# VH-VL binders against q9umr5: the designs that were tried, part 430

Target 1, 268 residues: q9umr5
Amino acid sequence: SYKPVIVVHGLFDSSYSFRHLLEYINETHPGTVVTVLDLFDGRESLRPLWEQVQGFREAVVPIMAKAPQGVHLICYSQGGLVCRALLSVMDDHNVDSFISLSSPQMGQYGDTDYLKWLFPTSMRSNLYRICYSPWGQEFSICNYWHDPHHDDLYLNASSFLALINGERDHPNATVWRKNFLRVGHLVLIGGPDDGVITPWQSSFFGFYDANETVLEMEEQLVYLRDSFGLKTLLARGAIVRCPMAGISHTAWHSNRTLYETCIEPWLS
Below, E stands for the ipSAE of ESMFold2; O stands for the ipSAE of OpenDDE; V2 stands for 0.75 times the mean of E and O plus 0.25 times the DockQ between their complexes.

## First folded at step 20 (VH-VL)

Design qn10 (framework fv_nofazinlimab; at its last look DockQ between E and O 0.93; V2 from the best seeds 0.90)
Fold by OpenDDE, look of step 20:
Structure qn10 (fold): chain C 268 residues (1-268), chain A 123 residues (1-123), chain B 112 residues (1-112)
Amino acid sequence: as target 1 above (268 residues)
Amino acid sequence: QVQLVQSGAEVKKPGSSVKVSCKASGYTFSTYYISWVRQAPGQGLEYLGIIIPEYSTANYNEKFKGRVTITADKSTSTAYMELSSLRSEDTAVYYCARGSRWFDSTPYYMDVWGQGTMVTVSS
Amino acid sequence: DVVMTQSPLSLPVTLGQPASISCRSSQSLVRYTGNTYLYWFQQRPGQSPRRLIYKVSNRDSGVPDRFSGSGSGTDFTLKISRVEAEDVGVYYCMQGTYWPPTFGQGTKLEIK
């Protein structure tokens, strides 16, 4: 039988968004038990990501316990960060494939319509004033806001991304790295036509430098220092990159071509 | 010198399939997008699809409803476009074109084109 | 799909005179990153398309400076300051901002 699939949604999402994905999985892998976690939906997805991690942890633990052969995670958008953190804090997870579906793994620094809606009176360049405050960090989007022009503020104020990345020292860094490295495969999916993840390369652990030049994963300090295990994962062939053009952000989970190419191969 | 060299002209019957090749040279084939575009006689240009050879990730214009398959062979630096269930209206010159590197934000850069492959579909 | 509309579709020009081609998109071609992916291609008789302009106003290497691109949002223009005999052919605008890329109808430039 196929390993169970756990789906974690993104910002302002609901389980309904994944109806096509469920259909695809059912058609190609009949009998697969797919659980779309209905937690922190809609506006509740704005809650602090650590709170979300705790909630999702409580939900996945019993599923993992019933699946001794392992499970697959499909984590979309913001959910990809939640899942990465989840795998970092769980010392006994049994995740075979962690599929990061268009997630801002290295953070977000964009001025998209998506963000403008959330912060209508704030410019991209000034969001750091809000996000890197104590009350700003109570919002999920600020937990992975990564302003390349205010790195000091990011490193000091980010209560989530900077920690799971190991960019700021903390007592759990070694353990989290060990835990995360338990994953069988890290499947990174994203593309240039996303329109929300900014830069889109963030889905592949690329990100802006101080001049807003996008650097690749291998150029990032987190990789070079192997702060949470990316270098180790790559070395053992555990990182899969699956970029695709022509996919908008809201279509990553609802495109058959994308599913067959980037998701299906890892649901064995 | 960056070049894309396509396979020769094809004559096909309706209902059959055609596979056109595009051999790249002068650059790192695997890391750049390859797009396919066609042009019916006396008509404009129509986009078919795209691929990243390194990852074999292809996407297609939905207009073709799954009749197009784009593949790539990194070992030979060759991209392929296969069109099935051919119709008379598929008669066209088919072009491959190079895009940007996959890690860049310009998949449809199309700075270098192949010489084109004429595909004629007739009974 | 984004519709690209060119005008005129036929452009007879006297040698040495300027030419102008308009391209209008059905929606703004400004991407969320601020970039505008509008391209101009030249297709001489019996040849493959050749890119002239990328991202609205950037000339490719080897393209004469008599060619220039301009515009923003939904309205774009290709200008030829002095038409030469070798400029005969069909010119296409293309948007690469939205999937799938789409082309204008083409403008056939001929010498009077």
Scores: ipSAE 0.934, ipTM 0.958, lowest interface PAE 0.4, mean pLDDT 95
Fold by ESMFold2, look of step 20:
Structure qn10 (fold): chain C 268 residues (1-268), chain A 123 residues (1-123), chain B 112 residues (1-112)
Amino acid sequence: as target 1 above (268 residues)
Amino acid sequence: QVQLVQSGAEVKKPGSSVKVSCKASGYTFSTYYISWVRQAPGQGLEYLGIIIPEYSTANYNEKFKGRVTITADKSTSTAYMELSSLRSEDTAVYYCARGSRWFDSTPYYMDVWGQGTMVTVSS
Amino acid sequence: DVVMTQSPLSLPVTLGQPASISCRSSQSLVRYTGNTYLYWFQQRPGQSPRRLIYKVSNRDSGVPDRFSGSGSGTDFTLKISRVEAEDVGVYYCMQGTYWPPTFGQGTKLEIK
């Protein structure tokens, strides 16, 4: 009846965080099989994102195999980057809706309580020294750290974000783009009251230029070069934007108005 | 000239509903936030909710217990606020106000206000 | 909800004299980006509110330079260096840092 839904959580997160989302889906789409992947939870969410992608890939293969007509992904925060990489590396994924729930899709350049816990003497302006080192790239947060003032270091050192964005040449770029483009819809959700994602427009593939002015998706080089398929998806009508004011970072999956407006329509 | 023009005064009975319109001109209506604020006679300002007309993404102050619905019609550049299950304490002037573009970080900017719509709830 | 408390609530002022309105929030209004979304509005008798100041201290276009905003964290001030007859009305602070936006109770400015 309804396509299965796979939920991928974010940094320092657990499956319990999604109990309200599960309730909403059960109310509006009764009988839907919803799997909240209980991998890399808590402190394990700090493991390298490629390791997380591999583990989540192994978990979704049997789910997708049982659902030949497709599945939906709801991927929250850091989990949205895991899911985007998943769509690129899986030659045979059958994802219809990829719902990116306040995910730092163009990266993060902001101080958070989690960063203060990990690096208590560091600020966003000097974190590039840590994150763009081999040691720093062993932490998931650094895999999508995107310092707009050290773009050359980002392009050379990023082991994850620069690759899945097609910002650094690699032999799989063409295949990853082809795989990603098999998604039915890319649903982008976020808002100005998030409080964690910096800039919050990263959830819509916006990001800072060198002056910390936020440029829209259509102004980004990765869009203009169509390096992983954003321009193609937009032209196809496959990108859905659903911005909403008034929602904090931890409330995206527990707000009924957000669910009904931005998520529910895509769970066919 | 950026302008928000609201519908005329309404007199309503308790338990009924009211729908106030807010017609925008002089700018690209669909991409800017519209907020709704009310002011009871002799009292201060109270925030009701907000919408992005382009995406129909509305959010509401919980204080109104789900009685408020905010919508927009892009073809007429008009936002609407509907308040149901009216009570005498809902007697107020209702304002619409424009925020920033949705992509900017200032949704509550409220740089342009409508003239206000008096809603009177009495038996 | 963030509570905004204005002081004084009534402000009789002699024409040509300075006026000062205080606004306190129940929590810091500084966002993680360093911005503070504190606004001041003026409502003249019988009119809609008009924005005077945005982001603590930025004066809107057409607002006389005798109006100034200042403050940080939880404490904010609107000053009028020389009150004129046209300044009569109610002044509101508003925070836009946390959902939902909330207003102070208002300060009624009157000429003595």
Scores: ipSAE 0.860, ipTM 0.924, lowest interface PAE 0.7, mean pLDDT 92
ESMFold2 (binder alone), look of step 20: mean pLDDT 92; pTM 0.941
ESMFold2, look of step 21: ipSAE 0.859; ipTM 0.924
ESMFold2 (binder alone), look of step 21: mean pLDDT 91; pTM 0.937
OpenDDE, look of step 21: ipSAE 0.921; ipTM 0.951
ESMFold2, look of step 22: ipSAE 0.845; ipTM 0.920
ESMFold2 (binder alone), look of step 22: mean pLDDT 92; pTM 0.942
OpenDDE, look of step 22: ipSAE 0.927; ipTM 0.954

Design qn2 (framework fv_nofazinlimab; at its last look DockQ between E and O 0.88; V2 from the best seeds 0.88)
Fold by ESMFold2, look of step 20:
Structure qn2 (fold): chain C 268 residues (1-268), chain A 123 residues (1-123), chain B 112 residues (1-112)
Amino acid sequence: as target 1 above (268 residues)
Amino acid sequence: QVQLVQSGAEVKKPGSSVKVSCKASGYTFSTYYISWVRQAPGQGLEYLGIIIPEYSTANYNEKFKGRVTITADKSTSTAYMELSSLRSEDTAVYYCARGSKWFDSTPYYMDVWGQGTMVTVSS
Amino acid sequence: DVVMTQSPLSLPVTLGQPASISCRSSQSLLRYDGNTYLYWFQQRPGQSPRRLIYQVSNRDSGVPDRFSGSGSGTDFTLKISRVEAEDVGVYYCMQGTRWPPTFGQGTKLEIK
């Protein structure tokens, strides 16, 4: 039989968005128990990411307990950051495949319709003034806002991303790294036609330097210092990259070619 | 010197399939996109699909979904395009073209083209 | 799909005179990263296409200075300052901003 699959949705999202993904899994892996977590739907997805991590943790514990042989995570967009934090804070998780579906793993530095709705007078160049404040950190998008031109403010003010990336000293860094490294495979999915994740290479742990030149994962300090285990995972052969052109942000979970190529092989 | 060299002309019957090869030299084949484009006689250019050879991740223009398969063999630095259920309207010159590296944002770059492969579908 | 419309479709030009080819897209070609992925290709008789201009206005290596590209949004132009005999062929614009890439119909340049 196949390991159970847990699905974690993204910003302004709901469990209904994954109906096609559920169909694909049922067709290729019949009998697989798939749970799409319906927590923090819609506007609730703006709640602080640590609150979301807490809520999702409570939901996944009984699912993992019923599946001692392991589970898989499919985590979309913002949900991929929730899932990465889950893997760090859970000291005995049994996740085999962590499938990160177009997630801003190194952060976001781009204007979107969602940002305009929430902060209508702000531009990406000025949003650091809001996001790197205690009030701004109460919104999920600010928890992974990563302004490459204000790195000192990011490192000091980020309540979420700088911590789970090991970019700032904190007492849990060693334990979180150990926990994250329990994962069997990290499957990174994304592509240049996404249109929302900025830079789209954030889905592969790439990100801007101060000149807005995108550096690959292997050029990032968090990789070079192995701050949360990326270098160790890559050396172990546990990082799978699956980039695909021609897919927009809202289509990653509803494209059969993407599913068959990048997701299906990892649902053992 | 970056080059893409394609297989020779093919004459095919309706209902059969054809597989065109595109051999790359002078660069690191696996890390660059390969696109496929066709041109019917006396007509314009039509995009078929794309692949990242390193990851074997192909995607296709909806017009051809179900009939076109694009693959790559890293060991021989060769990309392939297979078109099935051939019809007379598939008579065209088929081109491969190199895109950007997979990690940058310009997959449709097409800076280097193969010489083309004429595929003629006739009864 | 983004529709690319070229004008004119046939362009007879006297040797040594300028030529101008228009390309219009059905949607803006400005991408979220601030770049515009509009390309120009030349296809000489009996040859495969050759890229001339990338990202609106950047000449490829080995492309003569007489070729220039310009435009923004939905309207783009390829200009040849002085047409030479070797410029005979068909010119295509292509957008790479939105999947799938699409080409204009082509403009056949010929010497009068």
Scores: ipSAE 0.806, ipTM 0.904, lowest interface PAE 1.0, mean pLDDT 92
Fold by OpenDDE, look of step 20:
Structure qn2 (fold): chain C 268 residues (1-268), chain A 123 residues (1-123), chain B 112 residues (1-112)
Amino acid sequence: as target 1 above (268 residues)
Amino acid sequence: QVQLVQSGAEVKKPGSSVKVSCKASGYTFSTYYISWVRQAPGQGLEYLGIIIPEYSTANYNEKFKGRVTITADKSTSTAYMELSSLRSEDTAVYYCARGSKWFDSTPYYMDVWGQGTMVTVSS
Amino acid sequence: DVVMTQSPLSLPVTLGQPASISCRSSQSLLRYDGNTYLYWFQQRPGQSPRRLIYQVSNRDSGVPDRFSGSGSGTDFTLKISRVEAEDVGVYYCMQGTRWPPTFGQGTKLEIK
């Protein structure tokens, strides 16, 4: 039998968004038990990511317990960060494939329509003033806002991304790294036509430097320092990159070609 | 010198399939996009699809409703475009074109083109 | 799909005179990354398309400086300051901002 699949949604998302994904999985892997976690939907997805991590943890623990052979995670957009954190804090998870579906794994620094409605009076260049405040960090978006021009503020104020990345020292860094390394495969999916994740390379742990030049994963300090295990995962062949052009952000979970190419191979 | 060299002209019957090849040289084949474009006689250009050879991730213009399959062989630095269920209106010159590196934001860069492959579909 | 509309479709020009081709998109070609992915291609008779301009106004290597691109949003222009005999062919604009890439109808430049 196929391993259970757990799906974690993104910002302002719901389980309904994954109806096509469920269909694809059912057709190609019949009998697969797929659970789309209906937590923190809609506006509730704005809650602090650590709160979300706790909630999702409570939901996945019983599923994992019933699946001694392991489970697969499909985590979309913001959900990919939630899942990465989840795997970092869980010392007994049994995740075989962690599929990061167009997630801002290295953070977000974009001024897209998708985010503008939340901050209609704020420009991308000024969002740091809000996000790197205690008040701002109460919102999920700010938990992974990564302003390359205000790295000091990011490192000091980010209560989520900087921690799970191991960019700021904390007492759990070693343990979190150990936990995360329990994953069988890390499947990174994204592409240039996403239109929301900015830069789109963030889905592959690429990100801006101070000049807004996008650097690859291997050029990132988190990789070079192996702060949460990326270098180790890559070395043992556990990182899979699956970039695809022509996919918009809201279509990653609803495109058959993408599914067959980037998702299906890892659901066995 | 960067070059894309395509396979020779094809004559096909309706309902059959054609597979055109595009051999790349002068650059690291696997890391750059390859796009396919066609041009019917006396007509404009139509986009078919794209692939990243390194990862074999291809995407297609939905207009072709699954009739197009784009693949790549990194060992031979060759991209392929297969069109099935051929129709008379599929008669065209088919081009491959190089895009940017996959990690760049310009997949449809198309700075280098193949010489084209004429595909004629006739009964 | 984004519709690209070129004008004129036929462009007879006297040697040495300037030429101008317009390209209009049905949607803004400004991408979320702040760039505009508008391209111009030249296709001489019996040849493959050749890219002349990328991202609105950047000339490819080997492209004469008599070619220039301009525009923003939905309106773009290719200009040839002094048309030469070798400039005969069909010119296409293409947008690469939205999937799938789409081309204009083409403008056939001929010498009077």
Scores: ipSAE 0.945, ipTM 0.964, lowest interface PAE 0.4, mean pLDDT 96
ESMFold2 (binder alone), look of step 20: mean pLDDT 92; pTM 0.944

Design qn3 (framework fv_nofazinlimab; at its last look DockQ between E and O 0.85; V2 from the best seeds 0.84)
Fold by OpenDDE, look of step 20:
Structure qn3 (fold): chain C 268 residues (1-268), chain A 123 residues (1-123), chain B 112 residues (1-112)
Amino acid sequence: as target 1 above (268 residues)
Amino acid sequence: QVQLVQSGAEVKKPGSSVKVSCKASGYTFSTYYISWVRQAPGQGLEYLGIIIPEYSTANYNEKFKGRVTITADKSTSTAYMELSSLRSEDTAVYYCARGSKWFDSTPYYMDVWGQGTMVTVSS
Amino acid sequence: DVVMTQSPLSLPVTLGQPASISCRSSQSLLRYAGNTYLYWFQQRPGQSPRRLIYQVSNRDSGVPDRFSGSGSGTDFTLKISRVEAEDVGVYYCMQGTRWPPTFGQGTKLEIK
């Protein structure tokens, strides 16, 4: 039998968004138990990411317990960060494939229409004033806001991304790294036509430097320091990169070509 | 010098398939996008699809409804475009073109083009 | 799909005179990163398309400075300051901002 698949949605998503994905999985892997976690839907997805991690943890633990052979995670957009954190805090997870579906794994620094409606009075360049405050960190989007021009503020104020990245020292860094390294494969999916994830390379752990030049994963400090295990995972062949052009952000979970090419091979 | 060299002209029957090759040289083949474009006689240009050879990740213009398959062989620095269920309206010159590096934001850069491959579909 | 509309479709020009081709897109070609992926291609008779301009106004290497691109949003223009005999061919605009990339109908430049 196929391993169960757990799906974690993104910002303002619901289970309905994944109806095509469910169809694809059912067609190609009949009998697969797919659970789309219907937690923190809609505006509730703005809750702090650590709160979300706790909620999702409670939901996945029973599923994992019933699947001794392991499970697969498909985590979309913001959900990809939730899942990475989940795998970092769980010392007993049994995730075979962690599929990060167009997730801002290295953070977000974009000024898209998708974000503008959340912060209509704030520009990308000024959002740090809001996000890097105790009040701002009560919103999920600020938990992974990564302003390359205000690195000190990011490192000090980010209550989520900086921690799971191991960019700020904390007592659990070693343990979280160990836990995360339990994953069988890390499948990174994204592409240049996303239109939301900014930069889109963030889905591949690329990100801006201080001059807004996008650097690759291997050039990032988190990789070079192996702060949460990226270097180790790459060395053991556990990181899969699956970039695809022509996919918009809201279509990653609803494109058959993308599914067959980037998702299906890692479902077993 | 960056160059794309395509396979020779093809004559096919309706319902058959054609596979056109595009051999790249002068650059790191695997890391750059390859796009396919066609042009019917006396007509304009139509986009078919794209691939990243390094990962063999291809995407297609939905207009072709799954009839087009784009692949790449990194060992030979060659991209392929296969079109199945050929129709008379598929008669065209088919071009491959280079895009940017996959980690860049310009997949449809198309700065270098192949010489084109004429595909004629006739009963 | 984004529709690209060129005008004129036929452009007879006297040697040495300027030429102008318009390209309009059905949607804005400005991307979230601040780039506009509008390209101009030249196709001489019997040849493959050749890129002349990328991102609205940047000339490719080897392209004469008599060619220039301009525009923003949905309106773009290719200009030739002094048409030469070698400029005969069909010119296409293309958008690469949204999937799939789409081309204009083409403008056939001929010498009067």
Scores: ipSAE 0.869, ipTM 0.933, lowest interface PAE 0.6, mean pLDDT 95
Fold by ESMFold2, look of step 20:
Structure qn3 (fold): chain C 268 residues (1-268), chain A 123 residues (1-123), chain B 112 residues (1-112)
Amino acid sequence: as target 1 above (268 residues)
Amino acid sequence: QVQLVQSGAEVKKPGSSVKVSCKASGYTFSTYYISWVRQAPGQGLEYLGIIIPEYSTANYNEKFKGRVTITADKSTSTAYMELSSLRSEDTAVYYCARGSKWFDSTPYYMDVWGQGTMVTVSS
Amino acid sequence: DVVMTQSPLSLPVTLGQPASISCRSSQSLLRYAGNTYLYWFQQRPGQSPRRLIYQVSNRDSGVPDRFSGSGSGTDFTLKISRVEAEDVGVYYCMQGTRWPPTFGQGTKLEIK
C-alpha cells in the first residue's frame, strides 16, 4: 500500500492540469489515494500566499490524520512555495517526500505573459515599485518577487518569501526551521528549458547575485547560515536534485520520462 | 586537454541492438551534459538525446519511439548510447558531444565532439 | 519540431572572396527568459563537426575573425569575409532554444 499523494497546483491552475500525472501514478502505483487540491483556482491563485497556506493547511490536516505512516506532496510552480510554507507552519505534518516541481524556491525575477496581463506597463526592472508596496504584497506573485537589485526593499517589504527563507527576523523562525527539517526528502525538479521560472535555477535554490550571476544553492546566504535548514538537509542526504533538459514550464506534470525518472521513485 | 573517445565501428543485422561508448577525459565528467547526434552517409545531422551523468537524467528525441537509451558510468567517465530494433535507415556515424555544466543554461553547446562511430546495418 | 532551412545548399566561391550562408527557423528563437541559442558548426571532409559560433554571434576559441554570425528571430547569417582554402567543408546551423535541438541541411562550401 502506497502513501497518499497530495498535489498543489500553481498560478492560474486547476485540477484538470494534472490529469496525466494522475494517470501515471495510477499506472505505476495502483491503489494510491491522490488528492489534487482545487482551492484557490484560477484568479483565486493571486490571493496572498499566507491566505492560500492557511486554506491548504485546513484541507491537508484530515488527509494526514488518516495516514499516520506519512504522505507525499507534489507541488508545482507557485504551489511549491505554498508547500514549503506548509512544512514550516505545521508542527504535526507527516510528509515523507516533498516533490518541488519547477518551483521558484528562491524567488522570481523575470517577465512573463501573465505579469504583462496583470501589470501591463511593468518590466522586471521596475516591478519592485509595485511588488514592494503594501498593495503589491496582496498579490501572490509579489509575495515571491525577488529583485536582486533592490535587496533592501525585498528584505523589508516581502511578507512571505523573506520570512520562510529566514532572511528577515520573526518570532517563528526557529519553530519553522524545526518543522521543515522533519520532512523525509526534498526532491528538486527543474531545468534550463523551462522558459518561465527566472532564473530557472531558483527551482534548485539558486539565484542571482547583484550582478545577475546565478549562484548555486551552496553559495546562498540562506544555505550558509542554514536559516531554514537547507544545509542540514543536504548534509543528511535528504535533498534530491533531478534536473532535466528539454521540458517547458507547462509540460512538467505531463511528461512521462520526467515522471518515471524524477517523481515515481519517491512515491513509496 | 578535454577529449571524447568513442568505441570502434560496428556492423549489425536488422532487428539487433548496438551500444556505442564515449569515454571522457580532461574534465569532471559527471557535471557536464553529454549529447548524442548521428549523421547518415552523405546526410545532415540528427539529434538523439542528452544525459546529465551525475543524476542519470536522460531525455530523448521522440522520433526514436523509445528505441534509444542513454546511460553513463561515473566510475569510468564513460557515456553510452544504445539503439535497439535496428533498421537499414539507422546506418550512420554516431557522435557524442559535450555540453555545459548542468547548472548553466546551455546544455546544447556541443563544444567538444567525439571522433564518431560508424554503425552499419546490413541485411 | 523547429525546422531549420539553410540557403544556399551548395556555395562555390573564389578564394579570397566573401561568402554568406543563410539559416531560417520555422518559428522565432526569441524567448522572454532566455538567450537565442543559435549555433554554427563546420565539418571538414572526413572530420567531426567543429563549433564556430555560439549564441548567434560569439566566435569560439581559435576561430578566425573572418567568420562572423548575425541575425535574430527567425533569420540568421554566417559570413566569411575572405574565403581561404582551409574553409572547404559543410556548414550547419543548429537551434538549441526549443527541444529538441535541430540542424539545418548543411551548406557545402566549395572552391571554384
Scores: ipSAE 0.807, ipTM 0.906, lowest interface PAE 1.1, mean pLDDT 92
ESMFold2 (binder alone), look of step 20: mean pLDDT 91; pTM 0.939

